# Designs tried in a protein design chat: miniprotein binders against C2 domain-containing protein 3 (C2CD3). Part 23

Target 1, 169 residues: C2 domain-containing protein 3 (C2CD3), of Homo sapiens (Human) (q4ac94r1171to1339)
Amino acid sequence: SSGLLDVGLRYRRSPRTAEGVLAARTVSISVQIIRACGLQAAAKALAEREPALQFSATVGVNASVTTHLSFLPQGEQRRTHPVACSFCPEFSHHVEFTCNLVTQHCSGEACFLAELLEFAEVIFAVYHENTKSASDIISIESCKEYLLGVVKVPTKELLIKRSGITGWY
Below, E stands for the ipSAE of ESMFold2; O stands for the ipSAE of OpenDDE; V2 stands for 0.75 times the mean of E and O plus 0.25 times the DockQ between their complexes.

## First folded at step 13 (miniprotein)

Design d6 (from r1 with E2T R79I; at its last look DockQ between E and O 0.90; V2 from the best seeds 0.72)
Fold by OpenDDE base, look of step 13:
Structure d6 (fold): chain B 169 residues (1-169), chain A 80 residues (1-80)
Amino acid sequence: as target 1 above (169 residues)
Amino acid sequence: STKIFIYVRGDSFEKLWEIAKKIIEEARKLGLYVIVTYDPKTGTLIILITGDSPEELEKVVELAKEIAEKYGAKVEVRIE
């Protein structure tokens, strides 16, 4: 009764663009969010605390997934579009994170991307989204989100596997 | 992107759900993204549709009206 997320991660060298040398200094971490399943248990658990979610716990959640690389700023987080009323949403989402091969720490020391990836992780958070009811329209935000679960995938395998990482988490 | 809120009101949850399913299906076919919320306080089903194509958004709005009429439900539409 636990939810799962089907994802793929790939390490890709950035294609040469008109920027030439700059392109050679970056790589892309490709993230694919394929689908989720088994989200009903999480929805039901939330509904125990939020009766307004009883509907969604019964018929399906409006699922979206945020993706964040642990060593990138929070502003680099990406989010899928929502999939309505499903405990097994198909996202078919692709996103690429551009990463510098070499960065500098606050100390001034150079840090290679390989070093970062050794200890980094891709963090996926699955949310249910509801629109606000007529009685709650006071907020600028038209929707409320509820965390269904979090998946963390280590990136160290990207340094070893040419084909990348694919699986259910 | 444009957001459209479709408020569906009826005398039966089952009726509202059938309407919603049809709207969701068509929206999906058109590549539009949907969020569905039921407000038990008012008995209203709220469907938020987001998309980039005005033409496709118009199609789903018209469909929503047609489906609602078929089931004897009331539909209100708000566009943002």
Scores: ipSAE 0.658, ipTM 0.883, lowest interface PAE 0.7, mean pLDDT 88
Fold by ESMFold2, look of step 13:
Structure d6 (fold): chain B 169 residues (1-169), chain A 80 residues (1-80)
Amino acid sequence: as target 1 above (169 residues)
Amino acid sequence: STKIFIYVRGDSFEKLWEIAKKIIEEARKLGLYVIVTYDPKTGTLIILITGDSPEELEKVVELAKEIAEKYGAKVEVRIE
């Protein structure tokens, strides 16, 4: 299938250097969020029950993407800046997650990151954002968000594909 | 980051959308981030601009006022 989101994933261990013993136990998971497409269909579906989205379903959505690694706490998620009024936004966004090579199992026992990656996923959520009306601006958040779609990319291929994973999902 | 809300009201949606497109284009050139929302209850186009540079934000605010005047639209600006 053609997919919703064009992304790239890469895995890199910190190499050991003369002073690098301190860094030898960390790895970097690089996530690229390149672009999205097909957002008009999702926006139209939401607009059927949300009059506030009728404008955006016609002219383009204010799209942003959150990225979350399934084995990390939700507070570790990252978010792109919005791209206004587009159904095929270009994000060109890059995030890196630094992880310990030896991590904690859900029971509190140590385990290797490779064991977690075998069953883990990178979870992308694509949102549309509306500015709240003047009557609502007293809230902490100035925007209301609407979920357009969710993309989950298994991380197990990072264990065998040194060039990483890229493509539409 | 500073947030600027630009509220644009006018007598036609087509004029409001033309104003928005010009503001989006200029804000992107200046490295600013934009969200555009339409409130049909008040006929108001709400342009939220986010950035770190007061100078660039001021440029976009002044541009918005100039474009809105050209199209016969009313503009209000709020800074957060």
Scores: ipSAE 0.673, ipTM 0.882, lowest interface PAE 1.1, mean pLDDT 82
ESMFold2 (binder alone), look of step 13: mean pLDDT 81; pTM 0.761

Design d7 (at its last look DockQ between E and O 0.72; V2 from the best seeds 0.00; counts 0 for: pae E 1.9 > 1.5, pTM E .754 < .8, other shape alone 10.448 > 2.5, SAP 79.957 > 70)
Fold by ESMFold2, look of step 13:
Structure d7 (fold): chain B 169 residues (1-169), chain A 100 residues (1-100)
Amino acid sequence: as target 1 above (169 residues)
Amino acid sequence: SEKIFIYVRGDSFEKLWEIAKKIIEEARKLGLYVIVTYDPKTGTLIILITGDSPEELLKVVALAIEIAEKYGAKVEVRYDPSMSPEEFRKLVREILEKLG
């Protein structure tokens, strides 16, 4: 909802395996999640209806970011480690998504991937995480997360730029 | 990856926050990850520390206990289920002896 996310995207071709057996080549989409800013407004907005967020809206959120490609299954989603109590967290996180490939003798992998990239997006979701309170000193409790915002970056520019896409969103 | 939960209770929120800031800084120096949550119903500050090094995790736990006790706060620690309670207590004692 509020704030900005500093990210980078790169297209990388993976080399063929060195074992000498013909195999489908892999292609990697590299995603960098560098930092975020301006998270206080989103945290305060959520805290108006959620008392559990009052502390974090005041001192800083426990921010983490999930990322996934729109054409991959949701299970391929990746996540940064949390950055405690900050409204301007530095993640410096690098993720590579390996994409499906085709053999060189059928539809080219670049042609197939190009079709996917033309209409796809990289989706980033920024969360705050709270630890649930314990009722027993020896019990382990799970975390609860709260969505602060979503950023979607189209991937079509990767078809043109070998160096990729970088910037604030 | 190992997880440790530290529950801190004390006389004032401001003092609990001061404890948390010191713990966050020390955890960052050791390459550990922290989530800090406050439960106003119980007056409890919950510090979740995650890392790949049990030794570094226990150093931060030992330091957190020392800092909290200096501020007159009560501390309770819960360990990751993959570590036995006795192993955890033994490691904490060894680290505390080494630190002072």
Scores: ipSAE 0.516, ipTM 0.750, lowest interface PAE 1.9, mean pLDDT 78
Fold by OpenDDE base, look of step 13:
Structure d7 (fold): chain B 169 residues (1-169), chain A 100 residues (1-100)
Amino acid sequence: as target 1 above (169 residues)
Amino acid sequence: SEKIFIYVRGDSFEKLWEIAKKIIEEARKLGLYVIVTYDPKTGTLIILITGDSPEELLKVVALAIEIAEKYGAKVEVRYDPSMSPEEFRKLVREILEKLG
């Protein structure tokens, strides 16, 4: 069956700190990655092209999830810890993205966060991770990652529902 | 974070898988993260353990060695080069003695 990702999104106002006016210029987008399921089909599909994945396609993947907002720089991407050997990993991961209420376009025009959220999305990428072979361990990166799937959740609903959104995608 | 690699070789896949499951369980109990890879070329199970506490990592290593030996499997550990192999073996032995 197809894989699914259980996530939650919330819009939070930043608490007023002693920094006064500057603190009031930002909000946070809270993202929860709760769990995934049904990852075996994707693993098997990858294993058809990569024999090294046959083991994981059988017993379970080492799953991790990356998260980023579409209008934020790539450097703001976050990643969960891996869950070993499971097609139904429990992550229980929480991350917050700080966003400015007002930004500037390249043209110099002001853009409100509400306008960005109307067309923005939270992008989740689910990966399987393998260690490199003994012959390749000398490299700085010790693992290889394989994309299992991508989930995109529109943020427009955050403009309507202050309580946020939660569900399977 | 600190990283430890555990390489396990056995005479059957079934034994390797049983060893892996037990190691994963022990690592989880200690709040450590694990990545498991099977190398079909060499028939070797590669277990990467990551955590913030060197002590907890060493505990899992000690347990992993014990588990592997009970199943008659060969085990090799690769670790931070800041520690000599002799020092590492000594620490592992001490931990095993405390656990036994």
Scores: ipSAE 0.657, ipTM 0.830, lowest interface PAE 0.7, mean pLDDT 87
ESMFold2 (binder alone), look of step 13: mean pLDDT 71; pTM 0.645

Design d8 (at its last look DockQ between E and O 0.41; V2 from the best seeds 0.00; counts 0 for: pTM E .797 < .8, other shape alone 7.784 > 2.5)
Fold by OpenDDE base, look of step 13:
Structure d8 (fold): chain B 169 residues (1-169), chain A 89 residues (1-89)
Amino acid sequence: as target 1 above (169 residues)
Amino acid sequence: SEKIFIYVRGDSFEKLWEIAKKIIEEARKLGLYVIVTYDPKTGTLIILITGDSPEELEKVVELALEIAEKYGAKVEVRKDGKEYEIKPE
C-alpha cells in the first residue's frame, strides 16, 4: 500500500454576495483531488484475498475517492467520478464544503469553526469499483467497492496558512 | 445520469483487454465515465458507461460493436434491464 494522493485544501471566506445573510455566517472549505499514483500494490494485495480482482490488479483499477470532513455528518461525504483502469488516475475534482462559523453542541454550547478545525481532519478514501457480473439489471447495488487506502489530512494548518495546503499524501 | 452495460465475450483475455482499452479511450474523449470489470468465471468483460448525453452513449456503443467485431468478440448491450438497440445510421 504505497500509493499516494495529490490533494489541495483551502479555507475560503464566502464572498459577500448581496443575496444572503447566510453567507456571512458560513465559510467554505475547498477540497481538490488532483490525482493518485502507485495504486497497483494495494490492488495486488486485495487480489490475494479476492481472486476476482486479479484483472484489475494487472491492468488498472477503477478508482474513485471519497472526501469527508471529520466534524461533518457522514451524509456530507462527497465522491469523485471513477477513473477506469488506471493505477495513476487523474481526477481533477473540486468540491466545496460549506461550514458554519458557529455551531451548537447538543448541550447548547456554542462552538466556533476555528475550534473544530484545530482538531479536525479531511479524510480521503480511495476505492476500486467493480460491477456485479450476475445481474444485467441497472441498480445502485450493481457495483461493489474495495478500499485501496485512506489518507487523513489535518485541518489545523488551514488556520494559519492562507494559501492552503497542497501536497502528496 | 444514463447507464449502459456492455458485455463482451472473447476467446482470450488479451483480446478483451484490447477492446476495453479502445472503448475506455473513446469514452474519455466524450466525457463519459467508465467502470470495467472482468468476470473470470464466464470470461466476460463488463463495461459500465455513465453519462448525461444519450447521443454520446450511443456513439460509444456503436464503437464498441465495431471494435468487438474486429476482434471477433461477441457483444451484448443492455440499458434499463433490457437489450439496447442502436438506431440505424
Scores: ipSAE 0.680, ipTM 0.874, lowest interface PAE 0.7, mean pLDDT 88
Fold by ESMFold2, look of step 13:
Structure d8 (fold): chain B 169 residues (1-169), chain A 89 residues (1-89)
Amino acid sequence: as target 1 above (169 residues)
Amino acid sequence: SEKIFIYVRGDSFEKLWEIAKKIIEEARKLGLYVIVTYDPKTGTLIILITGDSPEELEKVVELALEIAEKYGAKVEVRKDGKEYEIKPE
């Protein structure tokens, strides 16, 4: 809603083999999560319903970001480490998603992946994390997270731009 | 990785926050990851520190105890050898 996330996306496709029987190849999508800003407004809005967030809405959130490609299984999502007590955290985080691409001479499979990228998105979810209080320490989970915002970046431009997609979203 | 929980209690929130900021700064210098939570019912700041270096984690524990003594704050440290996990609820 009110925050912004500074990210970079880059696409690298493996070269094709000679005509005929093609070897399996990979496509790499590199994601950089550089920094966020403007998180206080989101934290304050949540604190209106969640008293546990009043401290963090005042001094800064423990921010982390998950990254998910819309066409990959949920288990492929990645997460940054947290940055404590900031409304403008610097993550400087890099992840790489490797996707198999198999192109046969008479197959449309490569076009299918490009078609997926035409409609796909990289989905970033920004969370605040709290350590559970002593009264709640009875599980293997030591933290509770609260969603601050979601950023979706279309992947369509990756098929065209060799420099990738960078900037604030 | 290893987790350390540092519980800080004192006579004023501003004192607790000053202590927490020093601990956060040192942990960052050592390449450790930090989450800070305040429990208003007990007046406790909870500082969760995660890292792969037992030596660096011990440095932060030693600093926390030193600062607590200096500021007259009560500090409890609990070590958890379990891996750091973050899950959606």
Scores: ipSAE 0.620, ipTM 0.792, lowest interface PAE 1.3, mean pLDDT 77
ESMFold2 (binder alone), look of step 13: mean pLDDT 72; pTM 0.675

## First folded at step 15 (miniprotein)

Design i1 (from o2 with Y7T; at its last look DockQ between E and O 0.89; V2 from the best seeds 0.74)
Fold by OpenDDE base, look of step 15:
Structure i1 (fold): chain B 169 residues (1-169), chain A 80 residues (1-80)
Amino acid sequence: as target 1 above (169 residues)
Amino acid sequence: SEKIFITVRGDSFEKLWEIAKKVIEEARKLGLYVIVTYDPKTGTLIILITGDSPEELEKAVELAKEIAEKYGAKVEVRRE
């Protein structure tokens, strides 16, 4: 079976704290990455091309999830801590993305967050991570990552549902 | 965060896997994060433990050594 990712999205208005006008111009998009399941199929598929993954395809993957808002720079991407040796990892991860209510295009035109959210997505990428073997050349990077799957959740529903979005994808 | 690499050498895959499971469990209890890799070429298990608490990391290392010893496995520790 294909893997699934349990996530939650919430739109939070910044409380009008005494911190002034700037705080009122931003909102927070809360993202929860609760858990994944059924990652074995993806791992097995990868193992067909990467024999080094045969072990993980059998006993469990070291899963981590990256979260990216499509309209934010790549540098704003967040990543969970890894969960070792599991096809059903429990992440219990929470991240907040601060977004401006109004942004300016290069053209000088104002763009409202609502307009961005209408067409935006939260992109989740699930990775398996392996350490490099002792026989491998000592490189700066100690780990290799393998993409298990990608989930894209449209943000348009955040405009409608005050309670947010929760579900399996 | 500090990274600790624990290389475990055992006489069987089954023992290595049992060691891995127990180390993962203990690391979780300590709030640490683990990546486990098996190298079939060398027959070794590499456990990468990461976390913000040096004290907890050292506890995890000691626990890993103890666990490995119970299974007759050899452990090498590298700190980065």
Scores: ipSAE 0.706, ipTM 0.907, lowest interface PAE 0.7, mean pLDDT 89
Fold by ESMFold2, look of step 15:
Structure i1 (fold): chain B 169 residues (1-169), chain A 80 residues (1-80)
Amino acid sequence: as target 1 above (169 residues)
Amino acid sequence: SEKIFITVRGDSFEKLWEIAKKVIEEARKLGLYVIVTYDPKTGTLIILITGDSPEELEKAVELAKEIAEKYGAKVEVRRE
């Protein structure tokens, strides 16, 4: 369950339209997933209980990363393409979430996006993926995922910093 | 078909890993994505290749066959 993820977060309000300020009621939250490292320890720990992972724990994992904003439904999560056989994968992946400045709370009450961002997080989950063998075809999916780690980055500083947040987490 | 599965069978882990490394590199050059899985019970390597270009996918299949042949490994291709 260990590892570091190099990410960048930025947000900006939509440019004003000819109709004025009301038409700019959306925000783009830009997420860069640059690379990861430190994945071998997590892979070896999983391989102790799962012999099918011994190869990947030795030579490198098939890494991919999901990105989810804590106040959005999980169906809006995004996923990188895999990087095969690496403990230090380079993703160079960009994700953009378009959000309304006024959103619905789980109770149905409208609230400003800024109120959500003060307490919200961007949640990254790093996975290893295996292709299922013919003998393991029980589900419709052709791959099995193994969680290597989770990184959560608070969003509140995006409300203050115009240039965004970047670094290792 | 958007996914191509290449099953490689050989007599040693080291041989299979060398094949995997070369296939990963060739697929990367073609702008394709790869997942490599090894089944130790059967000694088989499973290479999953995905991408948006049918032409590049088929090129990767031919390269994988050539690489595996150089190492004396048996290969089977399945398209989905």
Scores: ipSAE 0.669, ipTM 0.877, lowest interface PAE 1.1, mean pLDDT 81
ESMFold2 (binder alone), look of step 15: mean pLDDT 82; pTM 0.779

Design i2 (from o2 with Y7V R78T; at its last look DockQ between E and O 0.84; V2 from the best seeds 0.73)
Fold by ESMFold2, look of step 15:
Structure i2 (fold): chain B 169 residues (1-169), chain A 80 residues (1-80)
Amino acid sequence: as target 1 above (169 residues)
Amino acid sequence: SEKIFIVVRGDSFEKLWEIAKKVIEEARKLGLYVIVTYDPKTGTLIILITGDSPEELEKAVELAKEIAEKYGAKVEVTRE
């Protein structure tokens, strides 16, 4: 697809504020979601199968981005607020994930965070949202989401680069 | 967060789109978030506004009504 996402990732020691912290055992993985561009092609492709998207494919999508670390549960996923009617939205969104230096693998086995980051990735999913029809607004679920694209950024370089990782993906 | 739905009906898509653009800009100035959907079957524009400030949300509703009236469009507001 022709869409791009401008992001930044940083790995920073973030000691806990709890009393009695004599040694730093936690770190912070900082994710910055700056902007996207080129979303029209993805929107048009979806609109070919979904007539409800014809308007948005023409004038701009209601874009939002979810962020998930591959070694964390899906429930720790974060989401930007939407940017209406744009193919080049500006999010300027910042997310921090606090992790232990020694953490649990998805199987329950303990391991060092550094070992997880060697094969981990940050998963960004870009969505478009529509409000359901006017007659259905009173329903509990008033919106429907459509996946525009997925970007996966490996985390291994965070172990080496103090300045972090930034750029278009 | 509170959700406010502004349903706008009119005879001209171009005018509905102009209303949408102005409402998006005004909501942005108030620190609010917007989703805009058009239903071509009924000729309706649905503007969903969300935010944490009830005061700014009500200001956005008032502005949206003023903008829509300027273009001769009919407006219904639903609060969730």
Scores: ipSAE 0.690, ipTM 0.888, lowest interface PAE 1.1, mean pLDDT 82
Fold by OpenDDE base, look of step 15:
Structure i2 (fold): chain B 169 residues (1-169), chain A 80 residues (1-80)
Amino acid sequence: as target 1 above (169 residues)
Amino acid sequence: SEKIFIVVRGDSFEKLWEIAKKVIEEARKLGLYVIVTYDPKTGTLIILITGDSPEELEKAVELAKEIAEKYGAKVEVTRE
């Protein structure tokens, strides 16, 4: 399967607010999820294993994208709103991750964000989401997600480039 | 955010799909988000609409009903 995820990554220094030295110790990684394209191939591939996805693979997927930094806790993962019935969804989603310039290892040693970014990555996962059939009880848990693709962008790019990354899956 | 399930039953997939497209369009205009699922076994379309504005959600529901009615489809609404 082949698809495109258009994203933007920016490294921003936190504005020095008068309120504290702590603000000066953090930076913001801005992630913009612009659009995806070519999701049909992935959907069709999934439909081969999940016949319930056959129609979505034909008419369009309900796409959403999760984003998380590899060096941040999983709980910091963010997710776009879904775009219904499209193989080329426009998300126009923006998320910011606050990162400390200096973190402490368990050993007590200081680790600079630059070191983390050298080996870390931004992980984007594109999902299709379905609700349960009407034959089932409709509840808040009636949704099921299917992974369409994953794009991993090395964060070392943020050390070099200020913005603009395109990912392929 | 509030979630509303709109279950649409019609006599053909084509009609249901047209309904879906129109509902998606209207929901988008209202700044709402939609998930659409079709079950060919039951001939049922499930539209999940989510958003932060109860007013806009209700508008979307009414629009969905109107759209479905134009196609002779039956609509059931379930609110979370």
Scores: ipSAE 0.695, ipTM 0.906, lowest interface PAE 0.7, mean pLDDT 88
ESMFold2 (binder alone), look of step 15: mean pLDDT 81; pTM 0.764

Design i3 (from o2 with L48I; at its last look DockQ between E and O 0.90; V2 from the best seeds 0.71)
Fold by OpenDDE base, look of step 15:
Structure i3 (fold): chain B 169 residues (1-169), chain A 80 residues (1-80)
Amino acid sequence: as target 1 above (169 residues)
Amino acid sequence: SEKIFIYVRGDSFEKLWEIAKKVIEEARKLGLYVIVTYDPKTGTLIIIITGDSPEELEKAVELAKEIAEKYGAKVEVRRE
């Protein structure tokens, strides 16, 4: 079966503290990456084309998860630390994305965050990190990433549910 | 963050896997992050340990050596 990702999303209004008008203009989208499961199927599928992944497909992948909001620049992407040799990694990762309540569209029109969230997604990509041969030069370049899967969670429900969104995807 | 590469060579895959599991466990206790791969061409287990604390990293290396020795495996350590 295909893998699943347990995540949580919450909409947090920044406290209106004396720290400035800017704080009142932003909110935080809290993203929690709790755990994944069932990653073996994806690993095996990759191993069919890449024999170097046979080991990981058998014993476990070195999983990490990237997270970004669809309406934010790619530079705002965050990534978990890797969890070694597991098809059911426990990440316990928490990240917050700061979002402006009001942004300016290319047209010059003001766009409210609520409008963005109506059509936005939180995109999770699960990767396996592998290393090259032991005979290769030892460097950061010795690592290669393989995409195991992608999960997209709509943010529209953040506008409705005060408790946020939690579940398996 | 610093990275340490640990290359483990043993006489069986099973032993290498056991070593890997134990090293992962110990590294986790130290708050370090690990990735593990295996090179079937050379029969080498490759463990990459990443962390912010040089002290903890060195502890992990020592533990890895001890674990490997227990299983009769040879260890080579390379520091980035």
Scores: ipSAE 0.644, ipTM 0.886, lowest interface PAE 0.8, mean pLDDT 89
Fold by ESMFold2, look of step 15:
Structure i3 (fold): chain B 169 residues (1-169), chain A 80 residues (1-80)
Amino acid sequence: as target 1 above (169 residues)
Amino acid sequence: SEKIFIYVRGDSFEKLWEIAKKVIEEARKLGLYVIVTYDPKTGTLIIIITGDSPEELEKAVELAKEIAEKYGAKVEVRRE
Protein backbone atom coordinates (compact mmCIF):
# COMPACT_ATOMS: atom_id res chain seq x y z
CA SER B 1 0.00 0.00 0.00
CA SER B 2 1.18 3.53 -0.60
CA GLY B 3 2.07 5.99 2.15
CA LEU B 4 -0.52 8.25 3.70
CA LEU B 5 -0.40 11.51 5.66
CA ASP B 6 -2.91 12.49 8.37
CA VAL B 7 -3.54 16.23 8.20
CA GLY B 8 -6.03 18.88 9.18
CA LEU B 9 -6.83 22.28 7.69
CA ARG B 10 -8.82 25.16 9.16
CA TYR B 11 -9.66 28.66 7.94
CA ARG B 12 -10.18 31.45 10.45
CA ARG B 13 -11.11 35.10 9.98
CA SER B 14 -11.04 38.12 12.22
CA PRO B 15 -14.40 38.84 13.86
CA ARG B 16 -16.68 40.67 11.46
CA THR B 17 -18.81 43.76 12.06
CA ALA B 18 -21.04 45.40 9.52
CA GLU B 19 -18.84 48.52 9.38
CA GLY B 20 -15.56 46.69 9.96
CA VAL B 21 -15.62 43.91 7.39
CA LEU B 22 -12.93 45.65 5.32
CA ALA B 23 -10.87 46.56 8.40
CA ALA B 24 -10.41 42.84 9.24
CA ARG B 25 -7.91 42.24 6.45
CA THR B 26 -6.02 39.17 7.68
CA VAL B 27 -7.02 35.58 8.12
CA SER B 28 -5.28 32.49 9.38
CA ILE B 29 -5.02 29.14 7.65
CA SER B 30 -4.17 26.50 10.22
CA VAL B 31 -2.39 23.37 9.05
CA GLN B 32 -1.96 20.33 11.27
CA ILE B 33 0.50 17.62 10.31
CA ILE B 34 -0.48 14.80 12.59
CA ARG B 35 1.23 11.60 11.41
CA ALA B 36 2.19 9.46 8.45
CA CYS B 37 2.18 5.76 7.73
CA GLY B 38 3.22 3.27 5.06
CA LEU B 39 6.56 4.90 4.30
CA GLN B 40 8.54 1.68 3.83
CA ALA B 41 7.52 1.13 0.22
CA ALA B 42 8.78 4.58 -0.80
CA ALA B 43 12.00 4.09 1.17
CA LYS B 44 12.64 0.72 -0.47
CA ALA B 45 12.06 2.17 -3.92
CA LEU B 46 14.65 4.88 -3.23
CA ALA B 47 17.10 2.38 -1.78
CA GLU B 48 17.10 0.41 -5.05
CA ARG B 49 18.94 3.35 -6.63
CA GLU B 50 20.66 4.74 -3.54
CA PRO B 51 22.54 2.14 -1.46
CA ALA B 52 23.10 4.64 1.36
CA LEU B 53 19.37 4.38 2.12
CA GLN B 54 19.28 0.60 2.65
CA PHE B 55 19.64 0.94 6.42
CA SER B 56 16.70 3.37 6.67
CA ALA B 57 14.58 1.34 4.25
CA THR B 58 15.06 -1.65 6.58
CA VAL B 59 14.65 -0.11 10.04
CA GLY B 60 12.74 3.12 9.49
CA VAL B 61 13.24 6.55 7.94
CA ASN B 62 14.09 9.89 9.53
CA ALA B 63 10.90 11.54 8.38
CA SER B 64 10.03 15.20 8.25
CA VAL B 65 7.32 17.07 6.37
CA THR B 66 7.34 20.43 4.66
CA THR B 67 4.14 22.34 3.96
CA HIS B 68 3.23 25.41 2.01
CA LEU B 69 0.24 27.05 0.32
CA SER B 70 0.32 27.10 -3.47
CA PHE B 71 -0.35 30.87 -3.68
CA LEU B 72 2.23 31.93 -1.10
CA PRO B 73 5.96 32.40 -1.80
CA GLN B 74 8.09 29.28 -1.36
CA GLY B 75 9.90 31.11 1.45
CA GLU B 76 6.71 30.72 3.53
CA GLN B 77 7.30 26.94 3.59
CA ARG B 78 7.29 25.36 7.05
CA ARG B 79 8.85 22.14 8.29
CA THR B 80 8.31 19.61 11.08
CA HIS B 81 11.07 18.30 13.30
CA PRO B 82 12.29 14.86 12.25
CA VAL B 83 11.07 11.57 13.70
CA ALA B 84 13.80 8.96 13.71
CA CYS B 85 13.66 5.45 12.34
CA SER B 86 9.95 5.02 11.75
CA PHE B 87 7.68 4.09 8.87
CA CYS B 88 4.68 5.53 10.75
CA PRO B 89 5.94 8.70 12.40
CA GLU B 90 3.87 10.89 14.73
CA PHE B 91 4.54 14.60 14.14
CA SER B 92 1.72 16.36 16.02
CA HIS B 93 2.80 19.60 14.34
CA HIS B 94 0.80 22.79 13.94
CA VAL B 95 1.44 25.66 11.52
CA GLU B 96 -0.38 28.96 11.06
CA PHE B 97 -0.22 30.83 7.74
CA THR B 98 -1.31 34.46 8.01
CA CYS B 99 -2.90 35.64 4.78
CA ASN B 100 -4.37 38.92 3.61
CA LEU B 101 -8.08 38.80 2.67
CA VAL B 102 -7.11 40.70 -0.47
CA THR B 103 -3.85 39.46 -1.98
CA GLN B 104 -1.85 39.85 -5.17
CA HIS B 105 -2.38 37.41 -8.02
CA CYS B 106 0.62 36.25 -10.08
CA SER B 107 -0.46 38.76 -12.77
CA GLY B 108 -0.04 41.58 -10.25
CA GLU B 109 -3.76 42.29 -9.86
CA ALA B 110 -5.48 42.35 -6.49
CA CYS B 111 -7.42 39.23 -5.70
CA PHE B 112 -9.70 38.09 -2.89
CA LEU B 113 -8.37 35.18 -0.87
CA ALA B 114 -11.59 33.27 -1.50
CA GLU B 115 -10.84 33.36 -5.25
CA LEU B 116 -7.39 31.89 -4.61
CA LEU B 117 -8.71 29.18 -2.29
CA GLU B 118 -11.15 27.99 -4.94
CA PHE B 119 -8.23 26.60 -6.96
CA ALA B 120 -5.39 26.46 -4.43
CA GLU B 121 -3.93 23.58 -2.53
CA VAL B 122 -1.83 22.86 0.52
CA ILE B 123 1.27 20.99 -0.52
CA PHE B 124 2.99 18.52 1.79
CA ALA B 125 6.34 16.92 0.98
CA VAL B 126 7.64 14.03 3.06
CA TYR B 127 11.42 13.69 3.27
CA HIS B 128 13.94 11.27 4.69
CA GLU B 129 17.09 12.90 6.06
CA ASN B 130 20.40 11.10 5.70
CA THR B 131 24.14 11.80 5.88
CA LYS B 132 26.49 11.29 2.92
CA SER B 133 29.08 9.34 4.95
CA ALA B 134 30.76 9.23 8.35
CA SER B 135 33.78 11.00 6.87
CA ASP B 136 31.50 13.97 6.12
CA ILE B 137 31.48 15.09 9.77
CA ILE B 138 32.94 18.54 9.05
CA SER B 139 29.80 20.48 8.10
CA ILE B 140 26.03 20.38 8.30
CA GLU B 141 25.87 20.42 4.48
CA SER B 142 26.91 16.76 4.65
CA CYS B 143 23.24 15.88 5.29
CA LYS B 144 21.00 15.11 2.34
CA GLU B 145 17.24 14.92 1.94
CA TYR B 146 15.37 12.33 -0.08
CA LEU B 147 11.80 12.88 -1.21
CA LEU B 148 9.50 10.07 -0.11
CA GLY B 149 6.26 11.52 -1.40
CA VAL B 150 4.09 14.55 -2.09
CA VAL B 151 0.51 15.12 -0.96
CA LYS B 152 -1.65 17.96 -2.30
CA VAL B 153 -4.90 18.86 -0.53
CA PRO B 154 -7.32 21.26 -2.28
CA THR B 155 -8.40 24.23 -0.19
CA LYS B 156 -11.81 24.89 -1.77
CA GLU B 157 -13.74 23.07 0.97
CA LEU B 158 -12.44 25.61 3.52
CA LEU B 159 -14.76 28.16 1.93
CA ILE B 160 -17.88 26.31 3.14
CA LYS B 161 -16.88 24.18 6.15
CA ARG B 162 -16.63 25.79 9.60
CA SER B 163 -14.78 22.82 11.10
CA GLY B 164 -12.28 22.64 8.23
CA ILE B 165 -11.12 19.45 6.62
CA THR B 166 -9.17 16.55 8.09
CA GLY B 167 -8.16 13.06 7.15
CA TRP B 168 -5.67 10.76 5.50
CA TYR B 169 -4.34 11.68 2.08
CA SER A 1 18.49 24.84 18.02
CA GLU A 2 21.81 23.24 18.88
CA LYS A 3 22.96 20.03 17.14
CA ILE A 4 25.16 17.27 18.51
CA PHE A 5 26.68 14.55 16.32
CA ILE A 6 27.39 11.16 17.88
CA TYR A 7 29.46 8.64 15.94
CA VAL A 8 29.27 5.07 17.20
CA ARG A 9 31.55 2.27 16.01
CA GLY A 10 31.56 -1.35 17.06
CA ASP A 11 32.08 -4.92 15.95
CA SER A 12 28.41 -5.75 15.25
CA PHE A 13 25.71 -3.97 13.32
CA GLU A 14 23.09 -5.62 15.54
CA LYS A 15 24.71 -4.04 18.60
CA LEU A 16 24.81 -0.64 16.88
CA TRP A 17 21.11 -0.88 16.05
CA GLU A 18 20.28 -1.78 19.67
CA ILE A 19 22.25 1.28 20.78
CA ALA A 20 20.33 3.44 18.30
CA LYS A 21 16.94 2.24 19.51
CA LYS A 22 17.82 2.97 23.13
CA VAL A 23 19.27 6.39 22.35
CA ILE A 24 16.16 7.34 20.34
CA GLU A 25 13.92 6.40 23.27
CA GLU A 26 16.02 8.27 25.85
CA ALA A 27 16.21 11.38 23.65
CA ARG A 28 12.43 11.26 23.18
CA LYS A 29 11.98 11.23 26.99
CA LEU A 30 14.14 14.38 27.16
CA GLY A 31 12.06 16.18 24.51
CA LEU A 32 14.86 16.05 21.92
CA TYR A 33 14.75 15.35 18.18
CA VAL A 34 16.87 12.69 16.54
CA ILE A 35 17.90 11.36 13.19
CA VAL A 36 19.88 8.13 12.84
CA THR A 37 21.83 6.93 9.84
CA TYR A 38 24.39 4.23 9.18
CA ASP A 39 27.51 4.34 7.02
CA PRO A 40 28.33 0.76 5.95
CA LYS A 41 31.68 1.83 4.43
CA THR A 42 33.06 2.71 7.87
CA GLY A 43 30.66 0.63 9.98
CA THR A 44 29.57 3.81 11.75
CA LEU A 45 26.21 4.61 13.28
CA ILE A 46 25.55 8.36 13.14
CA ILE A 47 23.13 9.88 15.64
CA ILE A 48 22.25 13.56 15.30
CA ILE A 49 20.39 15.11 18.24
CA THR A 50 18.80 18.57 18.28
CA GLY A 51 17.03 20.53 20.95
CA ASP A 52 16.57 23.88 22.68
CA SER A 53 18.08 22.90 26.05
CA PRO A 54 21.86 22.55 26.40
CA GLU A 55 21.27 20.68 29.67
CA GLU A 56 19.03 18.07 28.02
CA LEU A 57 21.44 17.73 25.09
CA GLU A 58 24.33 17.00 27.47
CA LYS A 59 22.19 14.45 29.31
CA ALA A 60 21.51 12.72 26.00
CA VAL A 61 25.24 12.67 25.17
CA GLU A 62 26.07 11.07 28.52
CA LEU A 63 23.28 8.52 28.14
CA ALA A 64 24.48 7.65 24.62
CA LYS A 65 28.03 7.09 25.90
CA GLU A 66 26.78 4.90 28.76
CA ILE A 67 24.57 2.85 26.41
CA ALA A 68 27.37 2.42 23.87
CA GLU A 69 29.84 1.33 26.60
CA LYS A 70 27.38 -1.35 27.71
CA TYR A 71 27.56 -2.81 24.18
CA GLY A 72 31.33 -2.40 23.84
CA ALA A 73 31.08 0.33 21.23
CA LYS A 74 33.33 3.37 20.79
CA VAL A 75 31.88 6.86 20.70
CA GLU A 76 33.02 10.15 19.20
CA VAL A 77 31.01 13.31 19.88
CA ARG A 78 30.99 16.55 17.91
CA ARG A 79 29.02 19.60 19.00
CA GLU A 80 27.75 22.16 16.46
Scores: ipSAE 0.643, ipTM 0.874, lowest interface PAE 1.3, mean pLDDT 81
ESMFold2 (binder alone), look of step 15: mean pLDDT 83; pTM 0.791

